# VHH binders against Protein PLASTID MOVEMENT IMPAIRED 1 (PMI1), part 16

Target 1, 154 residues: Protein PLASTID MOVEMENT IMPAIRED 1 (PMI1), of Arabidopsis thaliana (Mouse-ear cress) (q9c8e6r131to284)
Amino acid sequence: LVRIGMQKLSCLLSVEVVAAQNLPASMNGLRLGVCVRKKETKDGAVQTMPCRVSQGSADFEETLFIKCHVYYSPANGKGSPAKFEARPFLFYLFAVDAKELEFGRHVVDLSELIQESVEKMNYEGARVRQWDMNWGLSGKAKGGELALKLGFQI
Key: E = the ipSAE of ESMFold2; O = the ipSAE of OpenDDE; V2 = 0.75 times the mean of E and O plus 0.25 times the DockQ between their complexes.

## First folded at step 11 (VHH; framework vhh_8ghr_2)

Design s01 (from r02 with K66A; at its last look DockQ between E and O 0.85; V2 from the best seeds 0.79)
Fold by OpenDDE, look of step 11:
Structure s01 (fold): chain B 154 residues (1-154), chain A 120 residues (1-120)
Amino acid sequence: as target 1 above (154 residues)
Amino acid sequence: EVQLVESGGGLVQPGGSLRLSCAASGFTFSSRYWIGWVRRAPGKGEELVARISGSGDYTSYANSVAGRFTISADISKNTAYLQMNSLRVEDTAVYYCARDSPELYSFDYWGQGTLVTVSS
């Protein structure tokens, strides 16, 4: 019901998982993975292959692609821009062999990325956007950071 | 019995293209499984190349092949494909098709592999 009158935008979300770095020495030897999923549901979670921490770093060198849709109300031609429905994705680092460990969670709303692009480009021209992300880690990984490159294609 | 059979390998010049196929049997290509391509180059270890979910909505690539290789699947044929474009000498390897575990931590079944040689 909420989506009555809304339009559906198909997009390809890309997540280049670069590395987890500056990790404490106590994490050396652990196999880590990065998970990307919709915030509200675990269905459709995408994970990297495990990467072992060495010398305080796990170099994933893997890019994840997620086909998804974003719903929006079109601009009404009277000065109101398109309004996108929230599409939050959850990102987190996890230990394959120690799932009880938590290293923090990060949320990115895809609709915000799209909105930013629309505002910047006047909804014309560019099909691909990319953002560099560097998130601090917590728990046992405190002091470390997760480096990603987020992008989407319409 | 779960089986994966690769085909399409061969000799190609740098810059050329190949399309590999992986025919799966003994299971249904569904959201529960991912199909992946893993390669082993001479003198090197195994490298994940690409993965695709059963739905086809999710894919993953090694950065070394991202933008050049495309993994796809035809559910009706229970077959996965790897389109390899802009091939490089360093892409030379035996390419294996494998079924990913539901937890996405390992592969549980492998094909026999198909050799891809990129050489001038």
Scores: ipSAE 0.864, ipTM 0.938, lowest interface PAE 0.3, mean pLDDT 92
Fold by ESMFold2, look of step 11:
Structure s01 (fold): chain B 154 residues (1-154), chain A 120 residues (1-120)
Amino acid sequence: as target 1 above (154 residues)
Amino acid sequence: EVQLVESGGGLVQPGGSLRLSCAASGFTFSSRYWIGWVRRAPGKGEELVARISGSGDYTSYANSVAGRFTISADISKNTAYLQMNSLRVEDTAVYYCARDSPELYSFDYWGQGTLVTVSS
């Protein structure tokens, strides 16, 4: 029989926020945070506690977890792979006491991480469940970078 | 009047487990207000331990406790919990429950604290 419906996969997105680093000296003393939210809605977000910049770095050392769902069409046994619906998340660094400053926005689609994990497991025999991210910052923080580790659990 | 009352502290051996509770009154868990656990150890300032949204869909942990501690909430009882597993001597501290507003970047109401002692 034809299977045309989508199924729901419960996921836990993990975001280890390591540091914002190589920040210009003009940012020393600012209190920074990192926010993660679902791109499709504005109802929920999680952010780190504020971290003060010292010697060009804000060391957050905080892990955020977001419960979410990803819809998919299952793979069939005859070569059609699983198809995962987009599930984008928005990430950004912000200054608690200077909200007018913008340092760039980054989007990660959880469906793409899941798909990559499935594909690497099939080819290499192991599922990749952790991604180290090192994103270039913009605006006043240009030249700096935001270091994160992303993962998910099913 | 906002009140937060911690319970469940005590003495435990390294590697052991303990469960803390935080009964809240004067406000209801919501997306505007979260509950967090903060600890104060000898020789150290206040350290974030964990935070949870009213829905339970969003949590955060200090990296020092991630994977060992689990925050949860029972909205019907207006109570948050901290399950502490694989306890270490360095987890010894007074643990405070606090009201967290992520949009305000601060904890505004604190409980009295409950002592957790981890020793061999």
Scores: ipSAE 0.681, ipTM 0.869, lowest interface PAE 1.1, mean pLDDT 86
ESMFold2 (binder alone), look of step 11: mean pLDDT 82; pTM 0.828

Design s02 (from s01 with L104Y; at its last look DockQ between E and O 0.84; V2 from the best seeds 0.78)
Fold by OpenDDE, look of step 11:
Structure s02 (fold): chain B 154 residues (1-154), chain A 120 residues (1-120)
Amino acid sequence: as target 1 above (154 residues)
Amino acid sequence: EVQLVESGGGLVQPGGSLRLSCAASGFTFSSRYWIGWVRRAPGKGEELVARISGSGDYTSYANSVAGRFTISADISKNTAYLQMNSLRVEDTAVYYCARDSPEYYSFDYWGQGTLVTVSS
């Protein structure tokens, strides 16, 4: 909305999609994909290639990269840190041939990841950060987990 | 008619580099399509190597090549590229350029492929 005086930080978001695991036997044979998109818009959605569930697991072994930017208000030099505008991304597992199935949705705010990094390192630069994510699944995938590695580079 | 034509394959030593090109025609490289590289090694099945969106803002890599390969595109030339660095013997394969469907999990058009041989 109002971004007067705000700065734009360009970054590369990386999403290593490791696997969906501990899936119920009833899911064996299904082709699954992982979707990453901005929470507020479907524009720019990125999906993995389909992976078939075998023995309760789908091993994607694929890394997605998203060029994006985050807006922030710079620090005023008087002790107030930079304030980043929220940049939420939506992550979810889906069945390629059964899109009516829902397995849960997860949201990660990129700005929070950046903020955390800035607070810890207290500098801006071309730094790569990474977080391991394990999210529980719902619906027919209840009991299963989606394993990802999230990272970004400024 | 949609066509994809690969070039740049050849023989290279381990640790070497190659740059593949994929010239696309019959369609405009736009946000609607992704261009991908798929390889088939001797005795093995097809493996997705890398994909790039029409805008170039989104890319995808197999973990086996991530950090070593870089996919890019020149929209003005309607051409995609695959820069392959730090090549390994196991990278030996026929590399195909393919157009990804709007669903982003299938390919509808393929090139004839270009052979990449990594050998000492």
Scores: ipSAE 0.857, ipTM 0.934, lowest interface PAE 0.3, mean pLDDT 91
Fold by ESMFold2, look of step 11:
Structure s02 (fold): chain B 154 residues (1-154), chain A 120 residues (1-120)
Amino acid sequence: as target 1 above (154 residues)
Amino acid sequence: EVQLVESGGGLVQPGGSLRLSCAASGFTFSSRYWIGWVRRAPGKGEELVARISGSGDYTSYANSVAGRFTISADISKNTAYLQMNSLRVEDTAVYYCARDSPEYYSFDYWGQGTLVTVSS
């Protein structure tokens, strides 16, 4: 295990899935979902309930929470700062009844969000715990976008 | 065989709290099956409220209740809970516990429902 001697930080990742929007008219009537999964394990997935596309939009309005851990090495006396091990999550839109369709995939590393939060606190005294994301879609959904808000708690 | 039994509904004033329970039998919580809460309000259809995985590692909430409601599970009692805080008149509904299979995107077993009334 590469984590021997590291400290364990318990985290709760929050994902507010707002909408998929500006979808082509050819997608009206499809039932869409959004999946979030831990990239490193098979068992780490959650998805929204299906939403039907109407007038180029699927309005999910559902917030997902994923309990996870991030391992880190504390700062040492050689001037090395604390180092957080990568904790990547995969995000994607899917069609419930046509799983062969691909609309693009996005990766967010929770360790980088934690690091950014620490750096902003140190430099500006501000805490950053929420990130608004608006991701372009591909494939049949090209021209559309997926809107979501990420956050974490420790 | 599979049964879901809700309890804990009642009358409460706005701003109050209630805790709903869902005792499951005929299956155990697992990664394959989740427990969800769905509500039906007067003049409205069914609304997802919350879902929880058997491990408790994954939850979801409708945005209308996120931050006010908390779903949890006690595996040793095969029971799920919905803690409802900061209740509003708009939360008035019959609340159903249902078994969710995320793989199939459907609720396949439902409880009898428990009435929650929030009145000024």
Scores: ipSAE 0.678, ipTM 0.866, lowest interface PAE 1.1, mean pLDDT 86
ESMFold2 (binder alone), look of step 11: mean pLDDT 82; pTM 0.826

Design s03 (at its last look DockQ between E and O 0.84; V2 from the best seeds 0.73)
Fold by OpenDDE, look of step 11:
Structure s03 (fold): chain B 154 residues (1-154), chain A 119 residues (1-119)
Amino acid sequence: as target 1 above (154 residues)
Amino acid sequence: EVQLVESGGGLVQPGGSLRLSCAASGFTFSSRYWIGWVRRAPGKGEELVARISGSGDYTSYANSVAGRFTISADISKNTAYLQMNSLRVEDTAVYYCARDSELYAFDYWGQGTLVTVSS
């Protein structure tokens, strides 16, 4: 019912997982992965291959692609911009062999990225945008950071 | 019995293209599984090339091949594909098809198909 009158935008989300860096020495030897999933559902999670921490870093060098849809209300004839429904994704680093460890979670709303792009670049159809992300880690990985490049294609 | 059979390998010139196929049997392509391509170049270790979810909605690539290779799957045929474009000499390797049931580990492998990129 909420989506009555809404339009569906097909989107390809890209997540280049670069590295986890500046990790404490105590994490050396651990196998880490990065998980990307929809915030509200665990279904359809995407994970990197495990990467072992060496000298305080895990270099993933892997790009994840997610086909998804974003719903929006089209702009009306009165000059109101398109309104996108929230599409939040959850990002987190995890230890493959120690899943009880938590290193923090980050949320990115894809709809916000799209909306920002539309507002700044004058939406004219198919577009590609990319953001460099560098997130601080917590728990045992406190002091470390997760570096990735987040993008989308319409 | 789970089986993966690769095909499509061969000799190609730099800049050329090849399409590999992986015919899977003994299980059904579903969201529970990922199909991946892993390659082993002479004198080098194994490298993940690409993965695709059973639904086809999710894919993953090594940065070394991103933009050049495309993984896909035909669920009706229970077959995965690897379209390799703009091939480079360093892409020379035996390419293996593998099943990933845990999203980060492979449990079954094919015998591999040789891809040689040479002028």
Scores: ipSAE 0.846, ipTM 0.930, lowest interface PAE 0.4, mean pLDDT 92
Fold by ESMFold2, look of step 11:
Structure s03 (fold): chain B 154 residues (1-154), chain A 119 residues (1-119)
Amino acid sequence: as target 1 above (154 residues)
Amino acid sequence: EVQLVESGGGLVQPGGSLRLSCAASGFTFSSRYWIGWVRRAPGKGEELVARISGSGDYTSYANSVAGRFTISADISKNTAYLQMNSLRVEDTAVYYCARDSELYAFDYWGQGTLVTVSS
């Protein structure tokens, strides 16, 4: 239960929610939002302002920030690399007035983003702390995509 | 009764900074209630500027201000702040502090404070 030997990394997860786009015409007029939450509970969520679909697009243009912690074990002298404890976040598009509709769910583990940032810094000499995401949607939104830019700060 | 009182507006040159305050009374910041800043420019509708959760752990910003504006809260003073840096003429507006009960349902509003970015 106790994280003996672990260090605590205070992080700020950033989620720039650009748009849901290439949506089928049947979705025009719906009000959509994007929710980001820790996978452990729905009550600790942050959501964009609802945006109405017009001409196949809902343009959110909003950046969300979530304070969180990632625990890790430092690299040891026996050749073990630093190990970051999983910190998964759940992302999904939702329709405000029709919550029964499902458009797909996506999980991003912040520990994996941190690991990639560490590796890219060492290899290229530049820190990778931003990822452009373009996720295919499902259900009634099939053929559409959700455009996000993810990042973190320490 | 719920009250929100803004302060800190004024005249500033482009590239300058201002700090707005929103003193709240009649409720305590909590996970249930967020505080937001909304602005209204002449000839334009209302635009969300920023929101903060009662815990301070969750914030959001319109992309037009992200990276330049910072929302914060001091729970002990029941006060929210908007630090506005790198101000532009386009930021000229009346800025309102509002309580958000969730899903951008602003139920209580302050009187507004004018920010003018000019010269």
Scores: ipSAE 0.549, ipTM 0.824, lowest interface PAE 1.6, mean pLDDT 85
ESMFold2 (binder alone), look of step 11: mean pLDDT 83; pTM 0.835

Design s04 (at its last look DockQ between E and O 0.90; V2 from the best seeds 0.73)
Fold by ESMFold2, look of step 11:
Structure s04 (fold): chain B 154 residues (1-154), chain A 119 residues (1-119)
Amino acid sequence: as target 1 above (154 residues)
Amino acid sequence: EVQLVESGGGLVQPGGSLRLSCAASGFTFSSRYWIGWVRRAPGKGEELVARISGSGDYTSYANSVAGRFTISADISKNTAYLQMNSLRVEDTAVYYCARDSEYYAFDYWGQGTLVTVSS
């Protein structure tokens, strides 16, 4: 197995979905949602309650939690740091009543967030477990942005 | 016949805790069904409080309750729970358990249980 010598870390990914904003006026009245899924499965998705666009914004104000695992090789006594196996998640905005519309897809690898948190603690003394994301949208939503905050618990 | 029966409501002081239960019959949580808690306060419409997937791997919360409320399910008892901690006066509402089997469509509702937060 490629995971020989690796340990399993149980994680809870948190996704605070704030808003889709600066949307074109042509999108007013659409009902939007935000989906988060593990890339390794499509049936394991979680999504926000639909929010209707008003005045160029859909204000979700909902926090999603996804249980998952991340495998890692522990740090050793020779100064080698812990190494985390990739754990990518896919994020996208969608229109509930027009699923054919595409507004862009974004990938965040939880292992990279964990790695960054470990490195910042070791070299800067800073504890970083939360990330603000403002992602540019595409397609019909071009010019808009999706605002969310990512975090994890272990 | 699908039924959802809530219990555990009552009067509590601010900062207190309550645990709501939703006993289900006529279906099981082991399916693709999601269970949600929805509340209705005086003068307000329905507000989603929390949802849980049948697997338990996915949950969501309104930001107003995130970090204070926890939704869970016990498949062996066919029961969903809402643990409500650090209660505030604005949490006063009738709380309904509801089944979501068609994505964002709650098809079966309980009778509601009243939660009153006051000194």
Scores: ipSAE 0.506, ipTM 0.813, lowest interface PAE 1.7, mean pLDDT 85
Fold by OpenDDE, look of step 11:
Structure s04 (fold): chain B 154 residues (1-154), chain A 119 residues (1-119)
Amino acid sequence: as target 1 above (154 residues)
Amino acid sequence: EVQLVESGGGLVQPGGSLRLSCAASGFTFSSRYWIGWVRRAPGKGEELVARISGSGDYTSYANSVAGRFTISADISKNTAYLQMNSLRVEDTAVYYCARDSEYYAFDYWGQGTLVTVSS
């Protein structure tokens, strides 16, 4: 099996859903939500409380937390860094009452965030990192942006 | 019969802590359900405070309480908890436990427990 000899890292993914903004006027009045789930499965999806668009913005003011594991091969002591197995998460904005609408989907690989942290900290430092994300929206929400703050704790 | 019973409310000073409990019966705490805490402050509407999945792996918080409150669940006891730290006067409210069987579709509610934060 692929995971033979691999180690498991437990982590807490945090997603502060800030706002959807610069939305077209045609979206005013719609109730929106943000969904975060593992890319491979719909099970365990976490969603924000619905937020109504007003004046081109939906302010969610909610933080989502996901307990998850990342598998990795440890460094071999010969200068090869740890290799993390991909752990992709899917993020998307959706209309609560019009689920047929698509506004775009974004994927973030948690393993990449961890890897980046390891590289920057040179295997040292804080167990908590945070990234500000601003993603462009599509479809009826074209021109709009979804603002998030991603973080993880080991 | 599905029932949710809150406990642990009371009077506390600002900066203090309380732990609320929600004992669930009539259903099994599973991934099918989410348990949420909703509060209603005097003169204000309802606010979702925190929510936890049946597995306990997924949680959500209102930003107003994030970092201060922690929702958890003991599956063996079929009980959810809300640890409330660094309480503020504005946290004063009746806190309700509710079962979410769908996307923010709460179908059962407890009787609520009063939390009063006052000096």
Scores: ipSAE 0.854, ipTM 0.933, lowest interface PAE 0.4, mean pLDDT 92
ESMFold2 (binder alone), look of step 11: mean pLDDT 83; pTM 0.842

Design s05 (from s01 with P102A; at its last look DockQ between E and O 0.84; V2 from the best seeds 0.76)
Fold by ESMFold2, look of step 11:
Structure s05 (fold): chain B 154 residues (1-154), chain A 120 residues (1-120)
Amino acid sequence: as target 1 above (154 residues)
Amino acid sequence: EVQLVESGGGLVQPGGSLRLSCAASGFTFSSRYWIGWVRRAPGKGEELVARISGSGDYTSYANSVAGRFTISADISKNTAYLQMNSLRVEDTAVYYCARDSAELYSFDYWGQGTLVTVSS
């Protein structure tokens, strides 16, 4: 109902999970994973295979792909641009054997990435293909960071 | 009884392609069970190659193969596939199909493996 007059884009979100790094020594030996899920649903998520922390780093080197959709109102013939409905994804680092630990959560809205890509295409004639993220961690991992590279395909 | 049977391995030149198949029985692809490919090269340990959810909506790849390999599933045949393109000598390994359970974050059932050799 709330999408009357909207069209549906099928999208493929890509998440290259590079590393969790600069972790305190207390985390060495811990098995970590990175989870990505659609924020508006309680359904399943995708996560990396576990990586053990060694010398302050867990080097995932794994790329995740999530099929999803984004609704939008198409541009009208009077010069109004397309408007994309929010499509947030939740990202977090977790400890496989100590799931009660929290290291922070991060949200990325795919609609904003699409909007930016459209604007860059108009300005420079090329779409933005990749966004590098380096997020500070919290809790036991305070002082560490999570390195990711995001992209999408339509 | 859970069984996983791989096929499609062989000898190929660098830059070539192969498609591996993994026929599953004793369970059905579902949200509970994922299928993955793991490889073991001579003198190396096991390396995750790719994983796919039962729905096909979620996949993952080791960065060493991302963009070259594609995992897929045919639910009607209860079979997963690994399409391997732009093969390199370092892709030479025995490739195992394995079942992934989210509760274990590891593989609980393994096939017998299929050999892929990439050489001139």
Scores: ipSAE 0.604, ipTM 0.841, lowest interface PAE 1.4, mean pLDDT 85
Fold by OpenDDE, look of step 11:
Structure s05 (fold): chain B 154 residues (1-154), chain A 120 residues (1-120)
Amino acid sequence: as target 1 above (154 residues)
Amino acid sequence: EVQLVESGGGLVQPGGSLRLSCAASGFTFSSRYWIGWVRRAPGKGEELVARISGSGDYTSYANSVAGRFTISADISKNTAYLQMNSLRVEDTAVYYCARDSAELYSFDYWGQGTLVTVSS
C-alpha cells in the first residue's frame, strides 16, 4: 500500500571488500569474513570468503554484487525532487570460527547513495558511483578498521 | 547423486574469450546453494574466481577477474556459466565448478575441472 504510485529503480550494488587492517595482534591467525545483507532480513546475505589475519591485516580482495531495487516517488515537476524509500544494508566483519565475537555493525542506506548521486548529477552522467568507506571496528578488533569501496550501477 | 560437469575449456590467445559451462545434477539450483568457479594455476594454490547465488541476484568475484569475468546461471537448465573476457596468461589454470554451502565459504561438491590455457 505504501508503494502505491511509486516507481521501482533496479540497481546493482557493488561492494569491494578491500581489507581489515590495524587489527590487534591478538587477532592474528583468525579467519575473518565480511557480511553484507539487507538490514531488515538475513535472507540473501552475501559473504566474502574467509581471510586469515596476518600481521594485523586481512586482505580480502573480493567484490560482492547485489541486484536490488529501490522504490521512489518521482519528481512532481513542481520543484519537488524524487523521494527514495529507505534501502538500508548492514555490513559487518565476523570471525568464521568464533561467531560469538562482535566487531561492530555498519549501516548504509542505498537510497541515500542514490539520492546523493541524483543531487549531484541531476540524473545525468555516469551510471556508476563509488564511495570509499573506512569503518572503525569494536570489541576484540578495537583499533582496527574495515576498508570497503561501495558503488552502484543503475 | 550430486554431480557437476565443466565444459568449454581450451586454448586461447591473450585478449581472447572463453565461456565455461557447469552442468549441475542431483540437486536444484536454488537460494540454498551457490555455484562457484575455482581455479588452480600451475604451481599455485586454489583461487576462488566467482560465485553466484541460486537466485542469481548475488555474485562475487576475485578482484583479479572482476570486470573481465562474468558468472551467470540458467536455472531452467541447472547450469552455471563463466564468461571470460580479456584473458591473460596468468588466467591459465584448471577451472573447477563447485557447489557452495549456505555458509558461503565451504564447497561440498566439485567437478572434474576444465583446462584453460592462455598463450600466444
Scores: ipSAE 0.864, ipTM 0.939, lowest interface PAE 0.3, mean pLDDT 92
ESMFold2 (binder alone), look of step 11: mean pLDDT 81; pTM 0.818

Design s06 (from s01 with L104F; at its last look DockQ between E and O 0.85; V2 from the best seeds 0.78)
Fold by OpenDDE, look of step 11:
Structure s06 (fold): chain B 154 residues (1-154), chain A 120 residues (1-120)
Amino acid sequence: as target 1 above (154 residues)
Amino acid sequence: EVQLVESGGGLVQPGGSLRLSCAASGFTFSSRYWIGWVRRAPGKGEELVARISGSGDYTSYANSVAGRFTISADISKNTAYLQMNSLRVEDTAVYYCARDSPEFYSFDYWGQGTLVTVSS
């Protein structure tokens, strides 16, 4: 709608799904997966393979890659930085065989990650940035945490 | 009938490269399906290696191969590929091509596999 005059930045989002850990003993034996999708649409959802909880931990050891793009208004040359359109992604842990269970949802705006990168470095060439994420879980997984490494390449 | 046929396996030295191919038939490589590579090393269980969506926009890798292996697909040929670089002895395994279920819970069809041996 408001994308007239905007530029499109293509990027590769990487999500290293490390582990769900410190899970209650009651979750032992459950098969868990991690889902990454655009917040606004279910289209393009990516999931890990299921991982069974053992001793309070599910070690996924899987990296997901998502080709995506972010729209932005270029800098006007008068000191105003580029303005990126929001690109929120939704992350959540789910139980494969108990989909009614909710463990919490987390949102990361890719545009914010890019903006942060632009502020810290020159925005030229292919560059990889990475952020460690550790999110608390809720519901039956209360007390547990989901460990991810988010990155992107331009 | 859904069929997956692997090719490209062989003997290679550590640090070498191989490219595996998976020719799919009986279905169209679309966004509904993912194609994956799964390997089974001697004395070990099955390990997911890589997956690619029908659109090619989404991929997944085991951390053990991330950065070394690249999965791709040619939709026009209904064929998936696994480029394996910087091969290690521990990469020795039978590599299977498989179709991933839409729910990502399992693979529903498998190829016969191709042997990759990494040895000096």
Scores: ipSAE 0.856, ipTM 0.934, lowest interface PAE 0.3, mean pLDDT 91
Fold by ESMFold2, look of step 11:
Structure s06 (fold): chain B 154 residues (1-154), chain A 120 residues (1-120)
Amino acid sequence: as target 1 above (154 residues)
Amino acid sequence: EVQLVESGGGLVQPGGSLRLSCAASGFTFSSRYWIGWVRRAPGKGEELVARISGSGDYTSYANSVAGRFTISADISKNTAYLQMNSLRVEDTAVYYCARDSPEFYSFDYWGQGTLVTVSS
């Protein structure tokens, strides 16, 4: 849609997929992947190559990059900060050979990460460039966790 | 007939750079067909290096090369590139260009490979 009066940031979302860990022994030998997709469109996703679970862990050690845009209204001189349009991404772990299994879905809005980075810079002069995520898994993977590191570039 | 032809390998000093090319024919880059680079070092198995979607909007890298290597594509030439910077002895390998279909989680067509040797 038309974004009259808004500015466009070209962004590169980075997702370092570290591991799925503390998985039940019943999952050993399963091949897992992690998918990241834009939540607001039906097209486009990126996923890791499969990693086999061994001793309750799948160590992906792969970094994914997604090009996108974030629209915002600039800050005004009266103390109103920049306002960023939502840019949600969907994240989920999946079993390559058993797609019927569900382990939970997680949403991260890139606009909120950008806003947090701006606010931290304003108050403390620090740049927040990485967010460590450790998400609890559900279903067959209950008790396990998915570890990611998120970042962005503009 | 699907073909993938690599070029650009060679001998380079540690810290140096090389650019590999992969010319594809018999298919067009698209949302369902990606190009990847996979390497095999002596005595080691295959290691994913990088992948790129046909649009270029989606890429991935093994953590061992992230920040040093850049995959790119020129859709008009149906060609992918791997820019390798800050090369290390550990990057010595035969580098293969391969067609990746994320829907099948495998590489189905492979080039012949190009040798990259990093040594002094």
Scores: ipSAE 0.653, ipTM 0.860, lowest interface PAE 1.2, mean pLDDT 86
ESMFold2 (binder alone), look of step 11: mean pLDDT 82; pTM 0.826

